# Ledger of designs, part 129: VHH binders against q9y6x5

Target 1, 379 residues: q9y6x5
Amino acid sequence: LPPKLLLVSFDGFRADYLKNYEFPHLQNFIKEGVLVEHVKNVFITKTFPNHYSIVTGLYEESHGIVANSMYDAVTKKHFSDSNDKDPFWWNEAVPIWVTNQLQENRSSAAAMWPGTDVPIHDTISSYFMNYNSSVSFEERLNNITMWLNNSNPPVTFATLYWEEPDASGHKYGPEDKENMSRVLKKIDDLIGDLVQRLKMLGLWENLNVIITSDHGMTQCSQDRLINLDSCIDHSYYTLIDLSPVAAILPKINRTEVYNKLKNCSPHMNVYLKEDIPNRFYYQHNDRIQPIILVADEGWTIVLNESSQKLGDHGYDNSLPSMHPFLAAHGPAFHKGYKHSTINIVDIYPMMCHILGLKPHPNNGTFGHTKCLLVDQWCI
Key: E = the ipSAE of ESMFold2; O = the ipSAE of OpenDDE; V2 = 0.75 times the mean of E and O plus 0.25 times the DockQ between their complexes.

## First folded at step 5 (VHH)

Design v24 (framework vhh_7uia_1; at its last look DockQ between E and O 0.02; V2 from the best seeds 0.00; counts 0 for: pae E 19.8 > 2, SAP .752 > .668, placed apart)
Fold by OpenDDE, look of step 5:
Structure v24 (fold): chain B 379 residues (1-379), chain A 126 residues (1-126)
Amino acid sequence: as target 1 above (379 residues)
Amino acid sequence: QLQLVETGGGLVKPGGSLRLSCVVSGFTFSSYAMAWVRQAPGKELEWVSSISGSGGSTYYEDSVKGRFTISTDNAKNTLYLQMSSLKPEDTAVYYCARAEFKYDFLSGEWSPFDYWGQGTQVTVSS
């Protein structure tokens, strides 16, 4: 039988939630499969960029989704969660569902994974749902499992996306044990529903399933605010993205704007585009603005508005609080194996291997995931 | 003509055992995953157990794990459910079903099973 892969993302599932909360269903999933305890995601640690990195194996500067909010100075186009349908933003890379979709006797399916409802390189999944946050997990699961079971050509790659625990993390903060316990329990129950559905349909035997996330969540506070208005007049720049990594488009001389911001807060690093640290792999794209501000962990960049978020993400990708996890189960994976760390871009070449696809050039290292796979030698 | 026919139900005391059989016709038995589902009085259909077409994988609802065993005899086109340590809460009509997803896009109705039999009554009572 041709290999099949289902990629599932629970947005904002911080890696150490696995240590601090109980996940009976997920633990059973892991017990019969593999776990990567920490996944180092890409900078900035936001939803659209990291989800696209998972399915392209590329750093943000390479695949071109450099933030949840973007501006292109040449075309004057804007990108946001409410304006993400223009292929212009996505066409700088080829996601795995497109590669898979273009193969003979294969099709792809998607339930609201970022970018899957957009024709990329003039190709869209044979089966997909337009993004709608009001659609239940059950409905998404029903569609995905129907497509996996009944499609012709067969669906060999599918994605499933869910917005929690990110939304709740923002609302309650990751340190709220009471509320986050409730939220995470619901997520575990959804994992249980997923596994049960696959078993009911007899899909479990031959289906590879990856459960992962795009980023973590750090605790924020009203006591940790950086007010830009105290440092620079709003008329001197356009704000493309705000917190915790602000993208600044100067309306006056860039140097003047930089000088006004460079000492704005001891809890914020200010970079000219050419001075962005190499380790971020966040420099070589025109969609990255001339100046970026990076707040320290737990600090929030604000204007003359108070932040209502008790948790946030987007910070330095070396911070453990920003790291998600990866669990997997299926014929391609070992049983009962735990791995410490991989890079999020490593997932792409692994998925390509599982599906028998030739990967596009990417930043991932297949060697980092060999220990997870039954057909590879563990080095 | 596709047909599923369950047998083996009856009245049994708590702690007792029953073996249900489902004879299938009209399709290649080994090409499909098969399942047992049950419906208790006043309750919705409940999935009990599934077996892959190859017979290599078996799955159970949590409440029946360790007590029920699903199996197949491909030569006889028969699905089995061996039930042991039966409890009053196991009382239900038991159906064998072909585990093929069916969805009506017009009505929005769906089922993980496209065919099932007439059912056989299992009653566990002291």
Scores: ipSAE 0.032, ipTM 0.418, lowest interface PAE 3.2, mean pLDDT 94
Fold by ESMFold2, look of step 5:
Structure v24 (fold): chain B 379 residues (1-379), chain A 126 residues (1-126)
Amino acid sequence: as target 1 above (379 residues)
Amino acid sequence: QLQLVETGGGLVKPGGSLRLSCVVSGFTFSSYAMAWVRQAPGKELEWVSSISGSGGSTYYEDSVKGRFTISTDNAKNTLYLQMSSLKPEDTAVYYCARAEFKYDFLSGEWSPFDYWGQGTQVTVSS
């Protein structure tokens, strides 16, 4: 009977929501399992890159999903969340569901995790839902639990993605206690439903469950705008991505574009690709553009004088506001253990260990997660 | 050039049937999920049904389950919605859409649909 793992992401779940809001169901899950209070994610702190880092253990420069919007000059291909299905973009890494289902007598299942409806290395998750945000959490959970219970070969790795609290965090901002309290209560209810469904189906005691997220959220304001049009004419560059990390492909001499931008705002750092700080691990991929603009926390790069965003993410991954959490429960995990921090790339080798998979080369450190696991010596 | 063109709308009595068609060009049809989305006068957009690019997985909004059938013909690059047992509340403009999750930079919201047809009117009345 091989070990089974369900990986769940609630998009944009900022780590300190746990201490600032009430989560009776999630707190019960944590009490019977483990908590990592802060997960240091990868730069850029965006949805597609960080979800792929979780399942590959790689920095963005190494797995090739370097932003939610990308351009490849050689092939003239564009990537966006509206155009993300070309395997070209995903094939620089092997995600865990591919490795898992290529094992003898194993399947993988997916409910809308980014990339699971793409045939990566000619391999798509054995069971999957095509992405559709209108499908309820209950229906996603029904499909995942059906596949975990009834598949041959058995599903040993499953993943489940939910769009909240990210969508509401963008709409209201993380500091809107009234609206975010309502949103986060609904998410806690969904976690309660998840646990109850697993108990009802007899899965709870023998299934390993990880509940995590890709990034946090910071407050934005109409008082914190960086107007790019006031600094540089559109004709001098191609805009590949805008905010809070802009990706700039110069149409004229790169130094001229850099000089027009470098003094645009004291709240924005302008980097030539070779000058991007080493701590970002964000240099060594052709999809990273020659110039990037990195806004300070809470600042928004715009092409006009207004923005409707009240919350955003994508900022420097050293910022606590960008960090998610990780909670886990199951036979592989201790009970009642809290851990301060891990890197998001550490999740992959831990998951490979739980599933008995040989990890591909990656940037994670298994030693960082050993104390979460009952079968490891936490020296 | 990416194109989605709906046809087959019209006036039908309650209990009647219609078949909507959406001819697609400008992308590999079998690589993308497709959807039908509707908007009744004065109401918000409502997802109706989705189908995987391969045609192997179909999904329906609860109010249309058992009455509507989504399908594809990959040889013709055409998406269909067979509607039966039509009700007055099914009256709407029906859009064919590519079901591709999209992040809107201006709003910061995720959108499940990136390309839309012009819409075709379905009117169910006695």
Scores: ipSAE 0.000, ipTM 0.140, lowest interface PAE 19.8, mean pLDDT 89
ESMFold2 (binder alone), look of step 5: mean pLDDT 78; pTM 0.771

Design v3 (framework vhh_surovatamig_d1; at its last look DockQ between E and O 0.73; V2 from the best seeds 0.00; counts 0 for: pae E 6.1 > 2)
Fold by ESMFold2, look of step 5:
Structure v3 (fold): chain B 379 residues (1-379), chain A 125 residues (1-125)
Amino acid sequence: as target 1 above (379 residues)
Amino acid sequence: EVQLVESGGGLVQPGGSLRLSCAASGFTFSDYAMSWVRQAPGKGLEWVATIKQSGSETDYVDSVKGRFTISRDNAKKSLYLQMNSLRAEDTAVYYCAAKYRYDTGFYEPTSFDYRGQGTLVTVSS
């Protein structure tokens, strides 16, 4: 039987939630598999960019999904997380489900992972669900397991996406122990249901399962607002994305817009595109706007308005609050092994190895993940 | 062309009730989570309530919990807000708004995919 892999994301699952909250089901999953305690994600630490980085092994500048909101000046095209179906945006990279299903006698399945309902390079996931946030985790899981069990050619790669704890993290903030405990208990119960479903269907022993996330969450406050309208009139720029990394397209001379913004707040860094720090790997794509504003952790950029969010993400990817975790179980993985950190781009070459796929050029390093795998020499 | 058209605003006494409606066209209504947001005179936009695509889950800002009820009819492509026990602080222009993905759109009024032109609610005397 060909190796099979299920990739699961719980959006916004901060790495240290594992230490600060109870997860009996996830901890059992980890005990029988592997844990990476911190995954260093890509800048900006947003949902669409990081989900695409996982499945391409590329930095955002290289795969072209550079934010949840984008503008392309040449084509005049707009992208958002609700206007995401144009393959134009996705075609700068080849995600793993495309590579997988183009192999002889293989197919791919998807339950709402970003991009899986788009025909990327004229290829859409063999089995997929159109995005709809009211579809329950149980229904997503039922479709995935049905496809894993009953498809010809067989589904060898599947993805499953869930919106929590991200939505609740935004609402309550990561420091609200009472509400986050309730939310995270529900997530742990879903993980228990997933494992039990796989066992009941005879999939558990021969399916490789990765449970991970795209980013964490940091606490925000009404006391930590950066009012952009106090520094610059709306008429001088087009706002492509706002917080915590604003993407600014000048309507007047770029240097004049920069000068109006550069001293706006001590809690915000203002970068001309050519001055964006090299460590972000966030410069060499036309979709990155001429000026970006990067708020300090826990600060929110607003337009003469309050913000009702108590948690946010998108900040500097060196911040531990922005880092998710990775856990995995299956025949490819050791049992009971813990690893400190990997880069999120390292997940792609590892998945390609597990599936026997030749990776496309990417920014990941297979050596960073080989200690997780039973078939590798590790020290 | 996407349209969200609010109606049902007006002048009402404190403690009174009002029902807002929003008629949607130009998009697949049942694919979108729907919200009400409001803007009081001289203030910024404030999220009020959200209802998921199927109508099964709702959420409200604390100041309206127990007084306001959001509902939707996917067959009629319509969103509603039943507003009871109205207070002077509820005076605002109320906007119907749509968001495709469940994320920060409920809690950041400027992140909605579509927003209507609004209907004025005045709670006075």
Scores: ipSAE 0.223, ipTM 0.679, lowest interface PAE 5.4, mean pLDDT 92
Fold by OpenDDE, look of step 8:
Structure v3 (fold): chain B 379 residues (1-379), chain A 125 residues (1-125)
Amino acid sequence: as target 1 above (379 residues)
Amino acid sequence: EVQLVESGGGLVQPGGSLRLSCAASGFTFSDYAMSWVRQAPGKGLEWVATIKQSGSETDYVDSVKGRFTISRDNAKKSLYLQMNSLRAEDTAVYYCAAKYRYDTGFYEPTSFDYRGQGTLVTVSS
């Protein structure tokens, strides 16, 4: 029988939460499996881009989901979290569930992972849930485990997505120990529920499970705001995305817009598209706007209105506060092994290897994950 | 065409009560978390309350907890805000707003997918 893999994402789970809070269930999961302490995610460090990078192994410029809000100047289409179902946005890459499903005697399942409710390359997951934030983790878990256990063809790849601790991180800020302790305890309990469910169904020993996240969270403050209205008039540009990375579409001469923004704040870098640092791998896509603004860690770009967020993400992907973790358990993984760091794009070739799939061209490096796998040499 | 139309605003004395309503049209109301936001004179937009799609989960800004109650009727495509024990600092234009995906946008006024034209609430003696 082909190997099975469940990929779980807890949105906005900052890597150092593992050091600063207690996770009895997750620690037990790690003890019997592997841990990557830090995962360097892609720039920008937002939900849609990073989740798609996990399942494609591609940088944002390559898979085409370059932000949570996008605009295509040729087609005049808009992408947002409420308008994400047009295959146009997703078809620049092939996610792993599509590759898996096209194999013989295999199917894929998904519980609200970004892009899984969209036909990509004319293929949609055999089993999926439409996104609904009101659906409980329990219900998502029940559906996923039912599909893993009873489907024909068998589900060999499944995804499970949960919105916490991201939402709470935005509300409370990552430095609120009291509230975040409560939130993270709930997350740990959900992990306990997951493990218990798998054991009850007899899946635990044979199912490979990856628990990861798309990004971390940094502390924000009302004292660290960058007001664009103080630098440039609204009539001179269209805002495609706002904070902490703003995407600017000039309505007047690009150079003039740039010059109005370049000295707007000492806590914000302003880039023409062609001058975006190479390390971001965020240049070679038409969906990236002509000017981008990148706020320093903990700074928020605003218009005339203030933000009530006490935490945010999307900043420089080299910042530790933006990094998630990866834990894994199952036949493919060692037991009791800890690894320092990988790139988020490295997850894709690893998953392909576990599932016996030929990977599409990607930016990941399989060598970075060899030490996690029992069938590989660790150099 | 998407429309959110607020009503119920007016002048009220401190300690008084008002009930705001929002009528939604042009989108699948039940798929969206709904919120009230407000803008006081000379201040920016402030998030006030959110109710999720099913109506079973609500959240409030601290300053209105225990005084305000957000509710919804998906069949009527309507959002409500019961405001009790009103204070002078509650004076603002109140807007209903809709958010489809993720809770991250509730605390960012510019992140709502749709927002109404607002109704004025004035609390004054």
Scores: ipSAE 0.398, ipTM 0.755, lowest interface PAE 1.3, mean pLDDT 94
ESMFold2 (binder alone), look of step 5: mean pLDDT 84; pTM 0.851
OpenDDE, look of step 5: ipSAE 0.385; ipTM 0.751
ESMFold2, look of step 8: ipSAE 0.128; ipTM 0.642
ESMFold2 (binder alone), look of step 8: mean pLDDT 84; pTM 0.852

Design v4 (framework vhh_surovatamig_d1; at its last look DockQ between E and O 0.01; V2 from the best seeds 0.00; counts 0 for: pae O 9.9 > 2, placed apart)
Fold by ESMFold2, look of step 5:
Structure v4 (fold): chain B 379 residues (1-379), chain A 125 residues (1-125)
Amino acid sequence: as target 1 above (379 residues)
Amino acid sequence: EVQLVESGGGLVQPGGSLRLSCAASGFTFSDYAMSWVRQAPGKGLEWVATIKQSGSETDYVDSVKGRFTISRDNAKKSLYLQMNSLRAEDTAVYYCAAKRYWDTGWYEPTAFDYRGQGTLVTVSS
């Protein structure tokens, strides 16, 4: 029987929620499997880029999904949530479900993971749901389990995406204990339902399951705004993305735009593209604009004086508030093992190993995840 | 070509009602969460209400809860806002907005994929 893997993302699940809130079902899952307490994600710490990094093992500059809103200067194409289905944006990398389903006697299934409803390299997930946020977790899970049980060729790799706690984290902020406790309790119940469903269908013992996330969440405030309109006239630039990493395409000399912005706020770093810190691995793609603005944690870049959001992400990937966790259970994984940190790009080569796939060139390091796996010597 | 066309704005007295409509075209309407955002004179954009793709889940800014009702008709590709018990502070240009993904901070008014040209609502004596 070929090995099987289900990859689950709960969007915006900050690593320290595990310490600060109660998760009886997730803790049972971890007890019988493994936990990585902090996953170091990629810059910028946004949803599309980090979900694609998980499944490609690549930094954003290498896979080409560099933000949730993008502009490609060579082709003059625009990317957004409403314009995300052009394969052009996704074709700079090969995600694991494509590699998987091109193997003999294998297919892939997807319940709304970013990119799985796009024909990347003329290949779309063998079974998939078109993205629709109103589809319940139960329906997503039902489709995934039906495909895992009933497909020929068999589904050996499946993905499942859920929008919480990200949506509520933006609305309430991570510091709102009352509302976030209620939201996180609901998520823990969904994890309980997932495990029970897999047990009842006979999938639990032979399916590897990874539960992870793309990023965390930090508290924002009306007292922490950076008003770009106070520093620069709109006519001098095109705004490709706004907050917390603004992407600025100058309409005039780039140095002139930079000089107008560099002293705009002490709570914002302004980078010319070539001056972006090397540790971000965020320079070598045409979709990265000539100037980026990086707000300090908890600060919001606005075009006016107000914002209604109380939580955000996208900040410097060195910030613990931006880091998700990873938990896993299944025949490939140890039981009762806790690991401190891995890089989010390390998940890809680990998944390739579990599935017996040859990884494409990537930025992950298989050695970082060896201690999670029963077939590896932990050194 | 994506279009969101708002209608139904006008002048009303405090305590009155209006029903705003938004006709959508050029995109798959049922794939998008839909919102109303507003801009009062001299102020920034403010999120007002959102409705999920199926129409079964809604959310509102606290200042309009119990007075405003968002609804949608996917067959007609239309979004609605029933505004009751209107107050002077509800005076604004109201925009229809669309967002496919939840995680881009849909409560931030500039995060929407599409926004219409707006319809003016004036609440005054």
Scores: ipSAE 0.025, ipTM 0.567, lowest interface PAE 8.3, mean pLDDT 91
Fold by OpenDDE, look of step 5:
Structure v4 (fold): chain B 379 residues (1-379), chain A 125 residues (1-125)
Amino acid sequence: as target 1 above (379 residues)
Amino acid sequence: EVQLVESGGGLVQPGGSLRLSCAASGFTFSDYAMSWVRQAPGKGLEWVATIKQSGSETDYVDSVKGRFTISRDNAKKSLYLQMNSLRAEDTAVYYCAAKRYWDTGWYEPTAFDYRGQGTLVTVSS
């Protein structure tokens, strides 16, 4: 029988939450499996880009989901979390569920993972749920486990997405111990429910399960705002994405716009597209706008409006506050092993290996995850 | 200023051997994993080999395994590629490349922090 893999994401689960809060169920999961303490995600550190990086092994410039809000100047199309169904945005890469499903006697399933309700390369997951934030974790879990257990051809790859602790992190800020403790407790309980469900169905011993996240969360404040309106008239540009990485489409000469913004704040770096630091791997895509603004950690770019967010993400991907974690359990993984760091793009070749899939060209390094796998030499 | 200067390229007959060298300057050489990449005429860049910072771990593209050996001397800030049993298909410009934090997969030979100007290797009878 082909190996099976369930990929679970808890959006915005900062890696150091594991050190600062208690997770009895997750710790039990880790104890019987593996933990990567920190995962370096891709720039920008946002939801859609990073989730697509996990399942493609590509930097954002390569898979084409370069932000949660995008604009294509040639087609004049817009992308957002409320307008994400056009295959145009996703077709620059091939996600793993498509690769998997195109194999004989295999199918894929998805519960609201970004991009899974869109036909990519004319292929949509055999089983999927349209995104609806009102659907409970329980319902998502029930569907996923039903498909894993009863489908023909068998589901060999499945994804499960959950919006917390991201939403709460935005609302409360990651440093709010009282509220975040409550939120994270609920997440741990959901992990408990997941494990229990798998055991009840007899899937636990044979199913590989990865629990991870797309990014962390940093503390924001009303005292740390960068008002663009103080630096440039709104009529001179179109804002494609705002904070903490603003994407600027000039309506006048690009140089003039740049000159008005370059010294706007000491807590913000302004880049022409060609001058974006190489380490971000965020240049070689037409969907990246001519000018980007990158706020320092904890600073918020605003217009003449105040932000209500007490936490945010999207910052420099070298910041620890932006890093998620990865835990895994199943026959492919060691037991009781902890690893310090991998790159988020490394997950893709690992998953391909587990599933026996030939990976598409990607930016991941399989060698980084060898120590997690029982069939590999740890060197 | 960061510099990677390749040398040792030239014309060689099939079955012959060649040793490439790369001299690095302007950065802390020992902190970087080093790689060779190549570009054959009319083709894209291809990853060839990588050696990690310590010099004890190496990896190769399948087509050169058993024939090529990558090595480094951190004291001399030098990278080497011993190429044996050369084939016509090995003809390419060979580039020395550096990556400090290894966050690039083997399928992306263009994604390095630094890359040299290259040295031409021609394998022909």
Scores: ipSAE 0.006, ipTM 0.368, lowest interface PAE 9.9, mean pLDDT 94
ESMFold2 (binder alone), look of step 5: mean pLDDT 83; pTM 0.847

